# Designs tried in a protein design chat: VH-VL binders against Rho GTPase-activating protein gacF (gacF). Part 1

No score or structure here was measured in a lab: all are predicted.

Target 1, 176 residues: Rho GTPase-activating protein gacF (gacF), of Dictyostelium discoideum (Social amoeba) (q8ssn9r234to409)
Amino acid sequence: EPISQSTEDYTDIPRIIKMSVEYLFEKCLLVPGIFRESANAMELQRLSQLFEKGGDIDLSEYTDPHCIGGLLKLYFREKPIPIFPYDLHKRIYSVLNEEDSNIKVKSLLESGLGKGQFLILRYLFELLNAVSINCNVNFMNYQNLAICFAPSLIQSFDLSCYDVIERLIENYHSIF
Structure headers, positions and changes below count from the first letter of each chain, unless a header shows other numbers; antibody chains are not in Kabat numbers.
F, E and O stand for the ipSAE by ESMFold2-Fast, ESMFold2 and OpenDDE, each averaged over both directions (binder to target, target to binder). V2 = 0.75 x the mean of E and O + 0.25 x the DockQ between their complexes.
Where letters were taken out, [cut] stands.
Atom coordinates printed by the task and the answers are left out, and those that the model quotes come from them; centres of patches stay.

## First folded at step 7 (VH-VL; from A4 with heavy chain A33V G50A E99H, light chain L55K)

Design T2
Fold by OpenDDE, look of step 8:
Structure T2 (fold): chain C 176 residues (1-176), chain A 117 residues (1-117), chain B 112 residues (1-112)
Amino acid sequence: as target 1 above (176 residues)
Amino acid sequence: QVQLVQSGGGLVQPGGSLRLSCAASGFTFSNYVMSWVRQAPGKGLEWVSAISGSGRYTHYADSVKGRFTISRDNSKNTVNLQMNSLRAEDTAVYYCARHYDWGFDYWGQGTLVTVSS
Amino acid sequence: DVVMTQSPLSLPVTLGQPASISCRSSQSLLHSEGYNYLDWYVQKPGQSPQLLIYKGSNRASGVPDRISGSGSGTDFTLRISRVEAEDVGVYYCMQALQWPYTFGQGTKLEIK
């Protein structure tokens, strides 16, 4: 049942997530307001449809980082079921302030998520942690990133969602 | 047992300020979102403000934005509502409430705030 | 803002008879995981509000079986199978789908 933390195999992650995250890692860690700034709605829709059709996509020369950031958020928001279960976030929230909380949170994630979900979230939070490290340049600290992603991941506006997501970003290395 | 005990409030002139406080006990305070809800005399309920367990995330009703500030001290198990630039329409009984999931499962006893010349 | 509309606003009921309160939201309160962002509260005379139903159909602790919540999406109903004297008060539905949370107008239940 528990998911191994030793594997870094991302081969089963959806193409849209892999390509978006890779692009953002490579080119967007220092972009001011990444994930916060609004993307062009038409362009966002165009890209979304392009990925849905399964066509050949090349982001190597793409120049709008905010659209790719928006695309990533849109993907999670449009899932029929949230990638981060509401009940799981509640369980995490309940132990967030306990001793050895990171260990407990890690255990909850491993037991409460499917393999695919866990790998996707691990990959995402790796990116978000990397972005937060450069908050002095991009102005996206743990809180700002949590505000951007918590509603899309958990599909809830419960304020506890933000505390949970913020902690996961901040303590990525200890939790994932 | 869960308890929410409120203090503060009273009579104030328009433009004045008041601070409400809610002391919590019987549960791990920092693990719960808290809200303030008010009720004008003879009227229904109106949500006013909410604050996450960490205190870092807040929401306000449009009617109080820029005038009211919600805060909490988890070391003291208290949630507070600083009310500035008070108006006659702010007259109400104010309740602190604990969130259960997204709703409210426990309520304070209420505190009357009267704004009048 | 999400608008919550209750009906009726006044509900006189004979003891032992059933009561029903309707609540409609201006947009769907259905969560993707099947929950509804809809709670029911009652404020009895001289008391603070108290939770009756959460997530549309779950009874809060201490709430008797004769009280139930139903509905999904935009239409919700609170039912009391046999009204008792202790049921007198004002009932509110509340949406928690999005900020700001909004309440219905309230339904005043009285004994005839």
Scores: ipSAE 0.874, ipTM 0.934, lowest interface PAE 0.5, mean pLDDT 94
Fold by ESMFold2, look of step 7:
Structure T2 (fold): chain C 176 residues (1-176), chain A 117 residues (1-117), chain B 112 residues (1-112)
Amino acid sequence: as target 1 above (176 residues)
Amino acid sequence: QVQLVQSGGGLVQPGGSLRLSCAASGFTFSNYVMSWVRQAPGKGLEWVSAISGSGRYTHYADSVKGRFTISRDNSKNTVNLQMNSLRAEDTAVYYCARHYDWGFDYWGQGTLVTVSS
Amino acid sequence: DVVMTQSPLSLPVTLGQPASISCRSSQSLLHSEGYNYLDWYVQKPGQSPQLLIYKGSNRASGVPDRISGSGSGTDFTLRISRVEAEDVGVYYCMQALQWPYTFGQGTKLEIK
C-alpha cells in the first residue's frame, strides 16, 4: 500500500514527515548506510529552516539522501514531547517475550497512542521495514535501524527502547 | 521473591581473566535490562556494562571497552561478565543489578575481584 | 559524561533529627515528559546498594514515607524527616540521562 495512494490517512501527518518519507521511499531504499551516515550539518540546518518557513518546498532539487534521512531523525529528536511515549514503550517491553506477543504489542499501540501519533508511526515504520527488506544492498537491517531511530522516537537511551523499536520494524505487517 | 545470586570472582594476576555469573529468579528474566556495577574498596559506585533483555544490545564504560564482555543466557536466567586483560584498577566488588526503568531496583550480593601480583 | 556532585560528603546527624542531602548534575536530567533521570540509593554497612527513590521523587517499594526526594533539572534533594539508627549508610544519587550512568561521590550518614 503506497503511501502516496492513501490521502485520507495523512490528514494529520506533518508536511516535513510526509515529504521526507515519500522521498526516501521513492528514491532511497537502496542507498548504502541510509539513516546511519551523517549529512552536512549546514545543509541539514538550511533544509530544516525551509520547512519552518512554511512555503512551497520541492525536495526533487535535493540530491543528498542522507540530508533527508537526517532531517527525519532531527524532526523526532527535537519534538518537545516524544512521538513514542516512554511509559508505553515500557509496557510493550514487558510483553515482548510472552506468548502471542505481537498481538499484545498491537493492542498496546492501539490503546496507548493518539490517532495522529499512530498514523505518523505507521508511516515511518512502513518505510523502515522497507529499508530493512533491502539490507543486503543498503546494509541497514532492523537492528541497525533501531539503533538509529529509538533515541529519536522515545528520546531515551534506555536499552529497552532498542528491543521495542526492533520488534516494530521487523514485525511491521503483524503489528500495524 | 526477586533473587540475584552471584558467583565467580577471586584473585587473579594482572593480565589474567575471570568470568562472573549472576543467576536470576522470581521474575521474567528476559523482560529486563541487566547491568554490572562495581565498587573499588573504600570507593563509590561505578557503572560497568548493560545488556538488553534480548541480549542483542549492550553498552560499556570506556574503562572496560574491549576487555570486558557482558552476555546473557535467557534459557538459564543468567547474566555473565567475561573480564579479560585485568588490571589492578579493576579490583572491586562487582554487583549485578536489574533495571526497573533506567535505575536498579534489585542488586546481587556482590562478588569480590582482586587483581594483584 | 554527566558529573554528579553531592553535598555534604559526611553527614553526622542526631537521632530523631532531619537530614538533607543535595545532589547537582552538570546538565539537566529532566525528561521531556516531565520525569527526571535521577535515582537515589543507600548502601548500609555490609550490604549491597538498595534503591530508595526513582525518577526524582518516587519512593521504591518498602521505603518509609519519612524518606523523600525532590527537585528537578539540575538540583535534587533527598530528605529524611526523622533519622533512625537503620538509616546509617552511604547515600548515592545517580543519573540515567545518558551512558555511562554516573553516581555522585556518596554521602556518609552517621549518628553523632
Scores: ipSAE 0.539, ipTM 0.829, lowest interface PAE 2.1, mean pLDDT 90

## First folded at step 8 (VH-VL; from T2 with heavy chain Y100G G103Y)

Design U4
Fold by ESMFold2, look of step 8:
Order: structure tokens, then C-alpha cells, then sequence
Structure U4 (fold): chain C 176 residues (1-176), chain A 117 residues (1-117), chain B 112 residues (1-112)
């Protein structure tokens, strides 16, 4: 279910994210090891620079899903300020085992994120949830995906990051 | 009042096994990353292992990988360290520690493990 | 691994005088959000370690304001403005930038 056909307005989502997520949604949900398999560093840099130019980019014939997956992670890893604030993840961590935890997590996200951060994360986690649903084919469950994405999103190696990102992937439907 | 009370320890032969336990009280245990840190007699501090609040994510120092297993039981508020294939170099006082953010804000009283023939 | 180097390793100090301990990291501990992955602990004789300073400069609960932390990036200092008898112990810095977390060698503070 392509996010671009929803009634939700995503006009604040950066083009690199929008195009990468669309490509991954449409072509890569069944790709074994998506997000875990390495991308070629030179090709990754080439694509990153291509998006920086701002011209017409067409991924319809692009054939390396692992490079697009790597591009998405690279975008978040290279932000000067993490898309997911460290302190917010600690606040979420403190409620993960409480009754009604998903309601509390939803509230913390809504109050703790700026509009742009929220829109980007909702779009990303919809994709990650969809990948995890197909884990019988792609071998990427929500725990594997948390390992792949938590360090890029929060820019921290704390073990609490994995528990938080895992919850957001697994319970996307209740939280976003 | 946050409290970490350790048990286990003692004398064991090289190649033997021992299990350390750390009982937590005064805080919501499952909300915290926990670590084990050790100190050989007369030496400095060495981080050994950490475990996330859920128990699903762990890290180990290279010197103990494959021999030590960290685990937790959130229903009993305990973190444990199973130590197998013990060596003389593992002789140390072992501390459990609670993480604040990343830093160790509370420590147990320490448990001596001696590995000797 | 990130290497943490303390100086001095032995620090005899006269009661009432200041003391300073240096800690250097093999790589920057400054995070993009502006905090440092550096903490200080003291181990008093016969006791477990206890937290003194977290995130480079924040005092832990119950730590007197005569004890302070400063520095950023690779160079950090713990300062005691007026040493008291209760300050005797071994002081450790620790980095938490990446696994494994690593400590400095320790600085033994003694009253001379």
C-alpha cells in the first residue's frame, strides 16, 4: 500500500527519502537481507551526490536494492542532528513495560518530535513494518531491522535504542 | 532507594563454571540497561557485559565472548552472569551496575571470583 | 577500542588544597547533540565505585560542588577545589562513545 496514494500530505518529506522509500516499497519487500546486506561505498556516494543536484532522477530501472537501502540509512546517519532525539528515546524506553505502553509511546512521539521529524519517521516505519511482515521471504524481522536502523536514527550505540526502535516497527499500526 | 545486592562468587578451578546474580530494588528494573564490570586484585576497572531492559540485546568484552552469558529475569528483578570455561585471568571482584543514560549510576557491593587450582 | 589515558596515576595532596586529574581519549567523545560520552567515578577504600560526574560536567546526586568536571572532545579534567579526608580513593574516567566501554587506568588520590 503505497504511501503516495494516501490522503496524508507528505510534502515535507525530503526527495531522497520519498524516492528511496517508494522504490523499496514497490520493488524490495521480498528481497532477502534488505537493509542488512552491504552496499558498495562508491556507488552509495555516487547516488548521494546525484540526489544533492536536485534534477530529474528516475529509479524505475535501477537494479541494486541494497544500494537504495544503504542510501536510506546513510541519509539518517549523516544528519548533523539525529532524526530521533536521544532524550526522546530514553523517555520512550521508560514506559515500554507499562500498561497502555503503546498509547504512552504515541503520546511521547507526538509531543517530542517536530512536524518534519514525525512525517519522515512515520513514512520510514511504515516501510519497515511492511518489510517485517514479509520476513518469511526476506529474512528481516523487526529485531533484525532494529539492529540495522537504530544506530543511524538515534546516532547512539546504547542498547536501549534497539528496544525502542523494535517497538516502533512491531507496533507501527498502534503508534503512528 | 536504589539497591543492587549481589550473590554468588567463590573459588573455582580453571575450566569450571560459576553463576553470579544481582538483585535489584527501588526502581523499575526492566527500564534499565544493566552491566557487569570487574576489577582484578590491585588493578583497574574493566567492563565485561551489558544487557538491554528487554533482555534481547547484549554486548560482551572480547576477553569473555563465548564463555560468559549475561541474562536477566525481569519477573524476579535479577541480572545474572553465567561464567563458563573460567581462567586464572578471570579472577576479580565482579560488580553489577545500572545504567543511567550510558553511565553507571548505581553499583552492587561486588562479588569475588577466584579461579585457582 | 577507545583508549583512555589518565594523568597523574598517583596524586598525593595536602588537605584543603586543590587537586586536578587529567583524562585523555584517543578519539573525540563529543556527540552531535552537544554532550560528551565521558563520566567520572571514585572508588573509596573498601567500597564499590560510585558515579561522580556524568556527560563530562554534570554532578551526580550527593556530590559536593567542590568536585567538578570540565573539558570536551578528547581532553577532560576532574577538579576538587579543596581536598577533604573523605576524598581519598581511586578516580576513574570512562568513555561510553562505543562498545566496549573503557576506563582510564585510575588515579590514586592520597592525603600527604
Amino acid sequence: as target 1 above (176 residues)
Amino acid sequence: QVQLVQSGGGLVQPGGSLRLSCAASGFTFSNYVMSWVRQAPGKGLEWVSAISGSGRYTHYADSVKGRFTISRDNSKNTVNLQMNSLRAEDTAVYYCARHGDWYFDYWGQGTLVTVSS
Amino acid sequence: DVVMTQSPLSLPVTLGQPASISCRSSQSLLHSEGYNYLDWYVQKPGQSPQLLIYKGSNRASGVPDRISGSGSGTDFTLRISRVEAEDVGVYYCMQALQWPYTFGQGTKLEIK
Scores: ipSAE 0.674, ipTM 0.861, lowest interface PAE 1.4, mean pLDDT 91
Fold by OpenDDE, look of step 9:
Structure U4 (fold): chain C 176 residues (1-176), chain A 117 residues (1-117), chain B 112 residues (1-112)
Amino acid sequence: as target 1 above (176 residues)
Amino acid sequence: QVQLVQSGGGLVQPGGSLRLSCAASGFTFSNYVMSWVRQAPGKGLEWVSAISGSGRYTHYADSVKGRFTISRDNSKNTVNLQMNSLRAEDTAVYYCARHGDWYFDYWGQGTLVTVSS
Amino acid sequence: DVVMTQSPLSLPVTLGQPASISCRSSQSLLHSEGYNYLDWYVQKPGQSPQLLIYKGSNRASGVPDRISGSGSGTDFTLRISRVEAEDVGVYYCMQALQWPYTFGQGTKLEIK
């Protein structure tokens, strides 16, 4: 499944996210344990610094998918404010089991997120959904991916966060 | 009105098993994380286990990992704690508790579990 | 694990006098949105624990105004402006920053 986003969407998404997601989407959908396996800490730091400095980065020949996956998680985790507001996830959590939940969740996301946040999350969840589709090969189902990302996105270990993130991954096409 | 009514527990020998149950009412059960918290006689409170609304995500205290299993049946509005390989130090009053956001806003009446030879 | 330390562990108080309980955490409990992963509970004699204060300073339903929570980061205080007979019990702070959730040792409030 190719990533289909407008030029505007790409412009509004930070370079580190854009490049990481593109790399992962193109090369890592079938990688076992993607996002779950630990990355080399030194390499992760090197990449992080490289992006922060705004240097020329080429991931076309990069060979460590786990570092890129780790980089993506690290980005969200290190944000001073979580990209996914805690209150928003709670509101979403409260409607997860309601009739037409996907419509309600979509509405909550659109109203509760800034444009930039929404685009980033949409882009991320597109990737995560694509990864989950190949769970028979990469062993990363909705649940495993939620475990990997929920704490970084919401910056909370509340168990409800996992339910919410899992639902967003699973129902990506209906919600986003 | 939110209610948490507990059942199960009792006296068991070391190595034995017990199952605790907590029946919830007065709220949409599946929309809440549930926990078990225990209190040894004359001691303080200790968190034991938690389970998400979907039941797919759980956490355990290190002291009970591998021995206790938390589960829930949303169709019956119940959360359960299966306790295996019980030890004397597991002796306590066990409480089920509902998570508000992260805090416990409602508690069950407690169930005594006594592990003794 | 986050260690929660309460003081004092025993708190004898004269009726009508104020009471204060301190709770310290080994890590900051401050949420990015400005509230704290710190709650206060009370367990009255023969009863289940009950929520008093959540997110550091919010009173739970039914909690009188004379009871308040304050503090941020690693230092928190529960205050009772005028102690009443019904306030007798054991008070616990709890952190919910990370698993496992951990409680303070408890503070036993008694009437002198």
Scores: ipSAE 0.854, ipTM 0.930, lowest interface PAE 0.5, mean pLDDT 94

## First folded at step 11 (VH-VL; from U4 with light chain N36T)

Design X6
Fold by ESMFold2, fold request of step 13:
Structure X6 (fold): chain C 176 residues (1-176), chain A 117 residues (1-117), chain B 112 residues (1-112)
Amino acid sequence: as target 1 above (176 residues)
Amino acid sequence: QVQLVQSGGGLVQPGGSLRLSCAASGFTFSNYVMSWVRQAPGKGLEWVSAISGSGRYTHYADSVKGRFTISRDNSKNTVNLQMNSLRAEDTAVYYCARHGDWYFDYWGQGTLVTVSS
Amino acid sequence: DVVMTQSPLSLPVTLGQPASISCRSSQSLLHSEGYTYLDWYVQKPGQSPQLLIYKGSNRASGVPDRISGSGSGTDFTLRISRVEAEDVGVYYCMQALQWPYTFGQGTKLEIK
């Protein structure tokens, strides 16, 4: 279900994430190459500065989905500590091929993440799952999305990161 | 105990092909990133290629990109390196290696590849 | 590419004396969570490389405590407090911050 129709409590999610994910859900599930195509660097910087200044921001008239996709990735990439802990991804990696792996992954996420981290990631992965479901139109399957997001979320280029993020996108409904 | 047993080396002419294989035992193979690392005669170590546990994610050194293909068969616990369009500078001992986190915690015995006419 | 520079490249040592090998990276190897993407390997004569130190300072299994790694950021040192005959070999540092993983040139440790 679209995030805009969700009953989840989004008051704890940073404004930049909430507004970017809502925009992307509303307008971008069918956009070819979303998250893969480059954002204009000057426009990305402009939007980033607008969110930093803390004023009222309205994306309803915004027309560049690739810049909003880029803004979301930039937010995670620039965090001083990655939203997705490196050691947690290694623990998840170690169970990916076990029996009942999705149950074990769910348990590891619940125990390894703070409440705020969990809510942010649940919100993000709901969007990424929805994008991947529409890959016949947008050409962004869960593997492509893992390539785009894993380095930003974990702040690591280890190949294990991609296998982990891929699982979370593909099996969102079983894991979150 | 962890074992990595290599096969498939030999002498080949420039432009030729070889396939290296590395058979793994003593651990859950599909849970580990694997790499190939090579050492030219009298030279140091050079990382060549890596493959994720699932086999879906790979990376290559620029010197081999487009010519070498890393693959794995998790049902047989093997990682392979298909080497095409071989050049004299590919002459080296090739090692398969298992990743711990990122570091190489176990290495195969090495396989010599010689490319000369 | 991250460039790794070792010194010295040749290290003759007297048995029982200390030895140090320096490794410098062209950029910081520190991860935001505090991990150091620097590992050390030794290749003994006629053998495959083997892991010696990982994550900057952790000894691999079976490595004696007279061998240690230290440093942070861009400057790293492998130290052997008392060199034994079994320490003969070529020592390599490696960075794993980003692809391609790159090694230093190697330091050949040999007994005088």
Scores: ipSAE 0.712, ipTM 0.875, lowest interface PAE 1.2, mean pLDDT 91
Fold by ESMFold2, fold request of step 13:
Formats: structure tokens, C-alpha cells, sequence
Structure X6 (fold): chain C 176 residues (1-176), chain A 117 residues (1-117), chain B 112 residues (1-112)
């Protein structure tokens, strides 16, 4: 089936990501400990299965932000191939302390990611940046968020992953 | 070209403290994760601690957690290991090591720490 | 912790003959993108450890072609096709799949 590409149309973002990010933007920017606090594992699995089956899902009255935050992380953690390539994070790491580093990081993301990967990450990092901006209320600064997300996005525990993800959250608007 | 030159070491009483230092040259220090790895006399290698290029992210072996602190000073190109509450089991040669991706591509010359009453 | 088991622990060899060192991990070290979190080091007498093989099979700079690494998932082999006097030392495998990074016990290679 033919598909068209759009510059900033989010039509290619998986439904689970789109709905989770929208819920979190709309209801959860001020929730203390968002992404840090554990979700119920059985409820996470229930929601994950519901999204995979493709049924009607309505989050408008869903009341557990930590479950939706956990669902988002679970999605990335369980991908067969990480959304964020390991080699790309190493390339970004090597320029992190250079002059004009954000311009170089932006270029590496644009050349190292497929368009779909880029759009998904842009959408996610927009949310993470917004959460970080509200850290005085939600207690989740960009370092806390990097700890929560780097292992899921890159599927690696290497310490360089945290420095890279931290930069992308903190400098979202310069990089994406 | 790449060099890791260590300093510190010596004899210390149980419960005492010691600070190890590792000076880096020949590469852009802040771009690299650094580790400490130790080797008890006549024994094998044991990873001890690691620190990210920024210095903000660290890991420790369970045997040293809460007693050892890894740190770095990127303006001086040094990585340091502050060792507190030392025990006889901490007696070892301590190596600083640079990470390539995850593997240790360059090692310092080693410094001996002896903990003995 | 991921347990790394080497064999043999002592490896006397005749100059010019092949040598093999086995390393087994308690978990698969294969990353989904095809990377292998297994590295080999040698510590020659009186020296610091040196990287020999990284990512399962890649030779570090200056390592001769007669030294190679191979393996799958949990079973890894370091092979020296023709042992030379300079190969004397203790060989360690290491996993970097997860913290803490852990080493095998070491294999002491000596000339008979």
C-alpha cells in the first residue's frame, strides 16, 4: 500500500506512542515522580496487549499516569531493534563537548535515523523536555529522565547513553 | 600516544582512607567513560567503578558501594578514586582504564594499595 | 551478576603449536543489533592488562592475525594458531552485557 511522507505529520507514529504521549502531555506534566515510579506489572501487560490487539481504546478517563508512563517505556524496551541505535549514540557522545555541539548532534540524528525513528523520538523528547521544565513541581529533571529512559531507548546500560539522552532532553529545541 | 599515568597507593590501616589518581593524555578525556579495575595479589581482575564523560553518571561494584567514590576533573584530565573505610579485602593493584565502546582499550600502569593492621 | 567461566586455567604449550582458551557466560552476550559483549585481555608478566579482542572477534590494534576470537551467545574461544614466546601471560575474558562487568578467572599460558 502506497504511503506519503510528511514533514511534521505524526501519522506514522505508532498508536501506543501517540496516545500515551498525548495523555501524558494533557494530564501528567505536574505529576510527582512521573516515569520514575513503578507501574503495576499486570496492568501494564493488560494495556500493552490491548494496544497490540488493535481494539478501541479510550484513555480520556484513565486515572493511573504511572501506568501510562510505564507503558511508554515498555514499548521501547521490548522492541526487537532499539529505536535509538547504539552506534549513533557513540557518535553523538564523541561530539558532546565540542564547539557548536548541538548543531553537530542535530546533524547526526538527521543522518543516523530513519524518518519514522526521528519523528517518534522528536515527539517523545518534546514530552520529556516539557516534563523537565516542570521539575520544580514533578521532581523529574533531565538527569532523572535520562536515567529512566536511556536503557529503554538504546537497550544498553553503558554510561555514555545517559550523557547522550540527557543532552537531547535538556536541549530539545536546539537539537530537534 | 594515549597515556594513563596513575599516582597514589601505599599502606593504610583498616578503616583508613586513600585517594588514587589517574592522569590522562593523548586523547579528548571528557569524551570517554573511565573505570577502575583491581587485582588482588595473585588473583584475577575485578571491575570496581565507572564514571561517564560528564562525571554525572557512575556505577560501583557491590563490594565497594558506599565506601568508594569515583570522580573526575575534566579540566585537569584526571579520574580519581576516593577509598574510605578500607578493608583487608581491598588490598590490590588498582588500574584505571579507558572505555572504547564498553571494552577497556587503554590501561594505566597500576598502583598498589595494601590494607594491613 | 553474569558469571564467566574460563578453561583451562593453566595452559602449558609448545612453541609453534596452537592454543585455545574457552570462555562460557551464564547468559547470552549477544545484543539484538548483533554486537557481542565479550572481550579478551592479556596480562603479560609484570605488565598491565591489554585489550586483545573486542566485540567477540575484532582484533585490537597491533594484535597479529594468528590470534583470533570466535563464539556464539554463551560459548567463546580465543585461539592462537602458532604460539610465540611473546604470548606468555594470563588471558581474561570479560562480559559487558550488564553491570557489574565481570571477568573469567584467567588462563595462564606458559611455554613448556
Amino acid sequence: as target 1 above (176 residues)
Amino acid sequence: QVQLVQSGGGLVQPGGSLRLSCAASGFTFSNYVMSWVRQAPGKGLEWVSAISGSGRYTHYADSVKGRFTISRDNSKNTVNLQMNSLRAEDTAVYYCARHGDWYFDYWGQGTLVTVSS
Amino acid sequence: DVVMTQSPLSLPVTLGQPASISCRSSQSLLHSEGYTYLDWYVQKPGQSPQLLIYKGSNRASGVPDRISGSGSGTDFTLRISRVEAEDVGVYYCMQALQWPYTFGQGTKLEIK
Scores: ipSAE 0.729, ipTM 0.877, lowest interface PAE 1.1, mean pLDDT 91
Fold by ESMFold2, last read:
Structure X6 (fold): chain C 176 residues (1-176), chain A 117 residues (1-117), chain B 112 residues (1-112)
Amino acid sequence: as target 1 above (176 residues)
Amino acid sequence: QVQLVQSGGGLVQPGGSLRLSCAASGFTFSNYVMSWVRQAPGKGLEWVSAISGSGRYTHYADSVKGRFTISRDNSKNTVNLQMNSLRAEDTAVYYCARHGDWYFDYWGQGTLVTVSS
Amino acid sequence: DVVMTQSPLSLPVTLGQPASISCRSSQSLLHSEGYTYLDWYVQKPGQSPQLLIYKGSNRASGVPDRISGSGSGTDFTLRISRVEAEDVGVYYCMQALQWPYTFGQGTKLEIK
């Protein structure tokens, strides 16, 4: 049942997320088409396996930002249970046009997610907000980013997913 | 009482244009994904296009991409389908439909579009 | 695109007898969080389509319990335990796993 997934505890941010988000913050806020441009599938699999095994991984000289962007999306897409539950996104969708909608959205996230899920999403959406602020250079506004990330986060192609993720990117500071 | 009331349609020559409209009442319109679904005479159902509650996200069937444009006006509670470069194979009854989650929980009454010389 | 195949396409039934309609998809419709992306609609004579079953097995509002949906992965069945006159119509399965949403060909249920 999908309801049980919203209470899973994510007390640590996974290393793959932490390192990928750090790389993207440091090197990629101005990269044209970040998250939209595709990555080489073989290299993506190689990096994914390296993170699964652990060990010493150093991204400081890594040269392909699109592969790191793709790795982040792949991580969420491949989780057995989506980081963002489908029913939660539908509850958020139902309040998007109400008075004080951002307060209600924040409340739904806090009640519908485990603490770890919330922390991972806050970290990710901080990055996505920062990318969108630089859209004049990177060509990735909050709508483009919602298209890229909503299917991976919610594991659904329902069009309501895009409206929800867009709100979280655009209004990051009010919601998280 | 959820209602979807359609207007527009009629007879048009190949290459012509028509605009279909669907007026919604009895629910908070902007909270719902909307679709158009068509049915050629004597045939089955074919999904045509969908639009998110905000109106910013859309999908189209390959058979209509580049020719049809779905839009909505949330201040008037309407979903519209602008149909350009019409072909004989576009002849059908067109239904607007509201999505529950992904399924179509309410349907309009249908509007006939005939494309013929 | 996901191809949906219905069987039979024509289903004459005697009043009071059971009816069964099969629907097969070209790929599994069981997906994230255990959702089944298969829905059923009926179009009664002269009417618009109406939702009958959603998420594989849930009855829409007003649908009697003699009508049920079941199935797994790629094979789905709509069952009517006792056909009544108001059941006459064309039945469609639809997948909503991915765009474009696609329907089966339809099954015309009629009274012998």
Scores: ipSAE 0.822, ipTM 0.911, lowest interface PAE 0.7, mean pLDDT 91
Fold by OpenDDE, fold request of step 13:
Structure X6 (fold): chain C 176 residues (1-176), chain A 117 residues (1-117), chain B 112 residues (1-112)
Amino acid sequence: as target 1 above (176 residues)
Amino acid sequence: QVQLVQSGGGLVQPGGSLRLSCAASGFTFSNYVMSWVRQAPGKGLEWVSAISGSGRYTHYADSVKGRFTISRDNSKNTVNLQMNSLRAEDTAVYYCARHGDWYFDYWGQGTLVTVSS
Amino acid sequence: DVVMTQSPLSLPVTLGQPASISCRSSQSLLHSEGYTYLDWYVQKPGQSPQLLIYKGSNRASGVPDRISGSGSGTDFTLRISRVEAEDVGVYYCMQALQWPYTFGQGTKLEIK
């Protein structure tokens, strides 16, 4: 059975997510292989620690987009409990091919997630959708992005995770 | 009721090809991940390949990568395994299996594949 | 790959007596949400494998109460409180934590 999640991490969108997503929206939508290319592990750790300490961070002049993309993935992966509950993705998977699936999926997300979780995921999927729109330049289509994020968000390698995350990216505007 | 009925297989020479098919009924096929699992004569079970409901995501055992291809046709409720460049060590009974979750809740009847000169 | 090790590999049992099969994994099969990625299957003579226990301790449909699964982390056990003739077959544990899915060697349960 699933473990109860801490409410502290899901009341608001964390600073690390806000700053990372903003940076990625502004500077990285056309970056080839964004979220797929590996980032320097030491740099990721440095940035992660910087955010944890609550220091003054300015990404306006930051020049390594892959580190910021990696930082975002790392944040979700390192959470003790996944932001996207496993059971929720299974419920979504079961209705994915039904009529009015987008409405059903939206309802499941809203009922299955805390308010903070929902806001974080909505913001993330807004970014991923924007990235996917430019797949002809950045080579990151729905499938590639799902491969990059599904394991971090759900913390599972079940193949159904990829179908669910892909659909959420593709139909972001209809679902969120 | 859930049913998985397999077809294909048989005897083939090394380097040859075979295609296995599994026809599903009794459930919404596209909502389930499917796998192939094989069992060499007198041996244990070995997972071979898996495919998501959409068919866009697949996994393969290292022993069959580059030689086997899993596919599905949701309009026909079938999952297939194309086996190329077959080797003697590929000799086994092959089972199709449905992922109820991450576990296999239903299995086909099995199909014997024999690779021998 | 996650290595699954079963013991014993051969299990002769007298009818009515209990049986126990051990399964050990090379790494923890516990998910962050508390799920257990360990399943048990049985293959009876001349039949396809069938699901017996899923997620460590849940009995599949039709499985009698005398059969149970327990354990956590890397150590798991399948127990049959009173072995019956219909229990003859080969039992497999399987991990589904990560790809590739891997099975134990199998335990052959026979009646003495």
Scores: ipSAE 0.924, ipTM 0.956, lowest interface PAE 0.4, mean pLDDT 95

